VH-VL binders against q0atu2. Designs and how they scored, part 6

Target 1, 119 residues: q0atu2
Amino acid sequence: MLDKKARIRTSREYRNVFEKGKRLSGRFLIIYYVENALDNNRFGFITNKKIGMAVIRNRIKRQLRAIVREYQGQVKNKHDIVLVARAGIGKSSFEGMEKDYIAIMKKAGLFARNANKID

## First folded at step 22 (VH-VL)

Design f21
Fold by OpenDDE, fold request of step 23:
Structure f21 (fold): chain C 119 residues (1-119), chain A 122 residues (1-122), chain B 111 residues (1-111)
Amino acid sequence: as target 1 above (119 residues)
Amino acid sequence: QVQLVQSGAEVKKPGASVKVSCKASGYTFTDYYINWVRQATGQGLEWMGWIDPWDDYTGYAQKFQGRVTMTRNTSISTAYMELSSLRSEDTAVYYCARDLYYLDSGYYMDVWGQGTTVTVSS
Amino acid sequence: QSVLTQPPSVSAAPGQKVTISCSGSSSNIGNNHVSWYQQLPGTAPKLLIYDNNKRPSGIPDRFSGSKSGTSATLGITGLQTGDEADYYCGTWDDSLSAGYVFGGGTKLTVL
């Protein structure tokens, strides 16, 4: 589980990322990202109810948190990053989500230069 | 400027089908859902469904399931709503609207088309 | 008829304050954020409030929103003649037939 300081938690924080940040779309995810004034990264997760039942949304959220946790040490510092799950993500495997996350984060240039797990 | 421009008014007979178009501009078409909402004359707003222009994933209101088909053409940033087996009760102004959400439970439509009047009469 | 209940009409004089209520249930307003839309005569709806109490750019602070329990309220202060319109609340409904739902609309008349 991500530390509290590594989580976007308030509506205002989310809104700031959506309004001031950049957006990139992947197959299953859309990421919004903006630099913050902190010494750490913060992550937000949105699993829209269009994805399906709560059981599905909760599963997806847990999987995305696991993915983010796995690679968080390789992400450039001082960023607020919101992961928005697209409606079709419910049909994706964990590996598919992970690949999509890596791809979209690479496209965004959010991985550190010395990252080792992104190949 | 972000905007949605819809096709012109339609007049149909009962039992026919109508297909309304909604062309998006000013933003990345595939990054936002498109909703369809109708409004009968002198009545309130009625949500019909949504489509993800990225992968054609859709969700329809139960009332319209089996009669409504939402599609898109990404090459021209256009969404379509087709309603079949038309009846007089389907006479309404039909709107497309861009869907945004900031939180898991936060939904709103921030950009609306100008509306398309569909008249069904014998 | 509508899933969300609004008063059919409200009226007030210019400069006054009006409130429009929106009543729902636990499956909609209770669990989801409420949005408000303004529809001027002969025009498409316009987003007025989102996430219960947030204003989009361009919406003056005369417009406010709040939510408590299964009800939401739109507030308009300093009423202007240009505010005469229909107002709709809307939110997601978590029922078996999940989807977006609107209130029946409220006609605001500026006296």
Scores: ipSAE 0.465, ipTM 0.869, lowest interface PAE 1.1, mean pLDDT 92
Fold by ESMFold2, fold request of step 23:
Structure f21 (fold): chain C 119 residues (1-119), chain A 122 residues (1-122), chain B 111 residues (1-111)
Amino acid sequence: as target 1 above (119 residues)
Amino acid sequence: QVQLVQSGAEVKKPGASVKVSCKASGYTFTDYYINWVRQATGQGLEWMGWIDPWDDYTGYAQKFQGRVTMTRNTSISTAYMELSSLRSEDTAVYYCARDLYYLDSGYYMDVWGQGTTVTVSS
Amino acid sequence: QSVLTQPPSVSAAPGQKVTISCSGSSSNIGNNHVSWYQQLPGTAPKLLIYDNNKRPSGIPDRFSGSKSGTSATLGITGLQTGDEADYYCGTWDDSLSAGYVFGGGTKLTVL
């Protein structure tokens, strides 16, 4: 359950991340991220119709939200971060998505210096 | 400059296969889907499928399932479409076109190759 | 007969306005954003309108798009001779797993 303030909500906010942010690719995910002017992070989630029908896409979104929620305490503040699911993500497990998220976030340098339980 | 450059025209006999290439430049090849679209002479556009160049994952139009194979070579930023068991009705211009990963309800192809003419005749 | 229905041709004089319709169903236009492509004679298609009504950089504002229910419309005002082309609507169709579809195309003649 991400706090209301920790959500990217508007098309303008999403566009800002895509246009001004950096991108980094993983096996199942792409992240786009940019510094914001807030005291907190905001997260957004995109599932493309190539992934499958709405039931599958909604399951993927729920799983990604759960992963982000679990690790949000380790993320450096003041970033807007959008997770974009690749078309092949439906073939992955929850653990596979989780490992991919951790790897991408470490490569992006987005985990705080005192992060715990991140390999 | 973002560009998709395709291989040259092909003439094939019925029953053969054709493999068309599409070389990307001016952007990161593995950051966009590649679609294939064909157009018979004087006719409309017909979508054939897409490939994710990052992991070779594909989705084919039902009409072409079993006859089309889409692949890529990321080291040379090139996508390929191979169509087998050719017949005269496959005579067309074949286009590659890219689309974006972060489209959720919109689907559009923003950059197109110049097209490759494939003629199937005996 | 394509999945998306367009008139086969339209014509109008320079300076006039024309509209091109694109009719579909709930599984395509009803649930998904529509794009329009312009194909000038002897060239590849080019993106003209995306997300129903947005223009890529370099497309003048006399080109417009709209969507209502299961139908989409391309509007062109101030017609110029250079607008003579084939125009295609396109969208994703939810009923097909791989599912992009185009309209049959509309030939615009500027008289």
Scores: ipSAE 0.398, ipTM 0.829, lowest interface PAE 3.7, mean pLDDT 89
Fold by OpenDDE, fold request of step 23:
Structure f21 (fold): chain C 119 residues (1-119), chain A 122 residues (1-122), chain B 111 residues (1-111)
Amino acid sequence: as target 1 above (119 residues)
Amino acid sequence: QVQLVQSGAEVKKPGASVKVSCKASGYTFTDYYINWVRQATGQGLEWMGWIDPWDDYTGYAQKFQGRVTMTRNTSISTAYMELSSLRSEDTAVYYCARDLYYLDSGYYMDVWGQGTTVTVSS
Amino acid sequence: QSVLTQPPSVSAAPGQKVTISCSGSSSNIGNNHVSWYQQLPGTAPKLLIYDNNKRPSGIPDRFSGSKSGTSATLGITGLQTGDEADYYCGTWDDSLSAGYVFGGGTKLTVL
């Protein structure tokens, strides 16, 4: 699991990201991101109920957290980043999510160009 | 400047099908869900379903499953709602509405089309 | 008829305060954020409140929302003639046939 300090936890924190941040859409994810005043990145996760039942949403959330955790060292610092899962994400494999995450983060300029999937 | 503009009024016979369009502008069409909501004359709002314009994923209200089809054309930022096997009780104003999500449990429709009147009569 | 229950009508004089209730269940209001919509005569609905108590840009603070348990309330202070409209609550329902649900609507008359 992500470090406590690396998590967006409050509604206020989420609101700040949505209101002041930039949005970028991927195949399975939409990310909202904004600079923060911290020395670390914080991540938030939204699994829309349109995805399915709680069990499904929780599975997706766990998978996304695992992906973010795996690649967090490659993300530019001082950002609050919220991952919003699109409704069709349930049709995606873990690898598909991972690929989409990497792609969208690169597009957002939050990953270095040389960032690649970790084998 | 975000707006949804719907197609004009329709008059149909029972058993026919109607397809209403909803053209989006002022925002990235594929970034937000589109909902369809109808309202019979003098009645309340009734949710019909949603579509994700990005991947064409849909969710329909059980009442309309098998009879409603929601689609989109991303090249012209237009969503479509087709209702088949029309009945007199399908006479209503049909709205498209942009769906925003804030938190896991927060969903709302912040932009609405002007509505399309569909009349079903013999 | 509607999954969420609202009073069919409310009325008050200009300048007064009115409240509109919205009652649901654990699967909808109990588990999800409530939104409120205003529908002026002959127009499309307009979002008034989202996430229980938040106002979109352009909505005056005369409009307020709250939620407790399986019920939600819309408050309107300093009632104006222009507030005469139908008001609908709405939220997501987590039932087996998951989807958005509306209240039956409340007609607000400004006396």
Scores: ipSAE 0.452, ipTM 0.863, lowest interface PAE 1.2, mean pLDDT 92
Fold by ESMFold2, fold request of step 23:
Structure f21 (fold): chain C 119 residues (1-119), chain A 122 residues (1-122), chain B 111 residues (1-111)
Amino acid sequence: as target 1 above (119 residues)
Amino acid sequence: QVQLVQSGAEVKKPGASVKVSCKASGYTFTDYYINWVRQATGQGLEWMGWIDPWDDYTGYAQKFQGRVTMTRNTSISTAYMELSSLRSEDTAVYYCARDLYYLDSGYYMDVWGQGTTVTVSS
Amino acid sequence: QSVLTQPPSVSAAPGQKVTISCSGSSSNIGNNHVSWYQQLPGTAPKLLIYDNNKRPSGIPDRFSGSKSGTSATLGITGLQTGDEADYYCGTWDDSLSAGYVFGGGTKLTVL
């Protein structure tokens, strides 16, 4: 579970990331990210209805939250980051989503440590 | 300048297929969903489905499942809609239109192609 | 038959106000934001209102939208002859055959 302070909660907060942030696309995920004025990171998750019914979307969202929790200690602070699931994400495994997340976060330069030394 | 430019008018016989193209310019083609919408003469708009140009995943309106195929060629920023087993009631203007990946409950098509007239006659 | 119900036509004089209704259900308008499209004769539809009440750049504020329950309303004030067009509401429908749905369209005549 993500700490309450580490969640993007309001429409204004989401809009700020989409309007002012940078965008990077992966195989199953898209991230939007922008620096914030806090001392911590905040994460948001969007599962478009094109993915499927609510039960499928909720499962995907739960899996993405678990991935973010696992790697949150590696993420540079002071960023608002929204993960947007592509419509075809249901074809991916948990491990496929995880690999995609790591690749995107490295490409965005959002991991605090050098990726070459960690994997 | 964001735009979607569609292929020219088509005349087909019943039972044939038609393939309409939609070329994107002024934006990154794989960053937006492409929808297809048709409109018979003097009638309203009818949504046909969408494609994610990034990975070619699609969702079709139930009415068209089994007859419609949506594809794309990312190298030339072009989406395609093919409708098979044409009947006279498929005579319509066919539009492509884009929407955003991060839409959750506010779905809208912000840019539309000019339309492609398809006439099915014997 | 259209999932979203609109009146077939409305008329008003230049300078006046008109409203166009769009009636749906909990699975569409009730759970999803509504958009409106303007289609001038012989042209492609154009986005007029999104997220129930927001205007894209270039759409004047005399166009407005609202949503209440399972119904939406497009309002047009200060009518001009250039507003003669067909107007469509649209939204996502969450039902088992999930997808986008349009209203049947409303022809606006400016007398």
Scores: ipSAE 0.405, ipTM 0.829, lowest interface PAE 3.5, mean pLDDT 89
Fold by OpenDDE, fold request of step 23:
Structure f21 (fold): chain C 119 residues (1-119), chain A 122 residues (1-122), chain B 111 residues (1-111)
Amino acid sequence: as target 1 above (119 residues)
Amino acid sequence: QVQLVQSGAEVKKPGASVKVSCKASGYTFTDYYINWVRQATGQGLEWMGWIDPWDDYTGYAQKFQGRVTMTRNTSISTAYMELSSLRSEDTAVYYCARDLYYLDSGYYMDVWGQGTTVTVSS
Amino acid sequence: QSVLTQPPSVSAAPGQKVTISCSGSSSNIGNNHVSWYQQLPGTAPKLLIYDNNKRPSGIPDRFSGSKSGTSATLGITGLQTGDEADYYCGTWDDSLSAGYVFGGGTKLTVL
């Protein structure tokens, strides 16, 4: 699990990212990202109710957290990043989510172009 | 400017189908869901469903399931709502509206089309 | 018939304050953020309040929203003639067929 300091926790923090950040859309994810004044990155996760029942939303959230945790060392520093899951993500595979995450983060310039899956 | 522009008024007979269009501009069409809401004459707002323009994923109100179909054409940033087996009770103004999700439990419609009047009469 | 309940009408004189209530249940207002919409005569609805108490850009401070338990309230101070309209509350409803729900609407008359 992500450290507490690496998590966006408050509604105010989320709103700040939505209002001041940039947005990029992927196949299964929309990311909002903004530079912060910290020495670390913070991640937030939104699995809205259009995805499906709570069991599904919770599963998706756990999977996204796992993906973010795996690649957090490759993300450029000093960013608040919110991952918003799109409705169709409920039927996607973990590998599909991971691929989409990598792609969208590269597109956003938050990953290096040569960033790859960690073995 | 963010706008939703809908197609013109429709007059249909009972049993027919109607397809209303909603063209989006001023923003990335595939980044936001589109809702459809109708309002019968002198009545309140009634939510019909939503569509994700990115992958055509939809969610319909139970009342309209089996009778409503929401689609989109991304090349022209246009959403469509088709309602079949029309009856007099379907006479209403139909609106498309952009859906914005703020938080996990925060949903609202921040941009609305001008509305399309659909009249069903024998 | 509406899932959310509003008074059918309210009225007040210019400059006065009015409140519009919106009552629901644990599956909708209780678990989700409430939005309010203003519909002027012959026009499409306009977002007035979102996230229970937030105002979109361009909405004056005299409009306010609050939520407590399974109920929400819209407040309008310094009532103006231009405020005469229908007002609807709305929120997401948690059910097997989850979706958005509206109140029945409240007609505000400025005397």
Scores: ipSAE 0.473, ipTM 0.867, lowest interface PAE 1.1, mean pLDDT 92

Design f21
Fold by ESMFold2, fold request of step 23:
Structure f21 (fold): chain C 119 residues (1-119), chain A 122 residues (1-122), chain B 111 residues (1-111)
Amino acid sequence: as target 1 above (119 residues)
Amino acid sequence: QVQLVQSGAEVKKPGASVKVSCKASGYTFTDYYINWVRQATGQGLEWMGWIDPWDDYTGYAQKFQGRVTMTRNTSISTAYMELSSLRSEDTAVYYCARDLYYLDSGYYMDVWGQGTTVTVSS
Amino acid sequence: QSVLTQPPSVSAAPGQKVTISCSGSSSNIGNNHVSWYQQLPGTAPKLLIYDNNKRPSGIPDRFSGSKSGTSATLGITGLQTGDEADYYCGTWDDSLSAGYVFGGGTKLTVL
């Protein structure tokens, strides 16, 4: 699970990312990201009700959190990053979501080259 | 300037189909869902469904399941709603409206088209 | 009958205040944020309030919204003749046939 400090928590924090941040689209995901004033990154996750009922949305959020945790040591610091799941994300496998995340993060320039992994 | 501009009025016979277009401008078409909403004369608003223009994934209101098809052409930033097996009670103004990808609990339609009148009569 | 219940009409004099109620259930207003739409005569609806009580850019602060339990309220102060319109509440409904629902609409007359 992501540390409490590594989570975007408030509506104001989310709004700041959507209003001031950059946006990149992938096959199943969209990321919004902006520099923050902290020493660390924060992540947020949006699963619109168009995706399905709560059980489905909770499964998607859990999978995305696991992907983010796996790669968090490679992410450049000082960014607020929101992952937005497209309505059709239920068609993807875990591996498909993971591949999409890696591609988007590389395109955004958010991975540090040769960064040590946390775990 | 964000706009949704819809096709002109249609007159149809019962049993026919109608296809209404909705052309987007002033924003990136694939960044927003498109909803369709209709309003019979002197009546309230009735939600019909949504489409994701990026991958054409859709969700239809149960009342219209099996009769409605929502599509898009991303090269011309245009969404379409086709309603088949028309009846006289389908006479209404049909609106397209966009909503945001990043809505969690705050679903709302922020920009609406001007409306397309569809009349179904013998 | 609409899923969300609104009074069919309300009226008041210029400069006065009105409120418009919207009553629903736990599967819609109870679990989801409410929006309000204004439809001036002969025009398309326009977003007036989102996320229960937020105003989009260009909407004056004499329009306000609130939500309590399964009910929502639109408030309009300093009424003007240009406020004569139909007003609709809207929200997502989580029930088995999930989708967006509108109230039946309220006609506001400024006398």
Scores: ipSAE 0.398, ipTM 0.831, lowest interface PAE 3.7, mean pLDDT 90

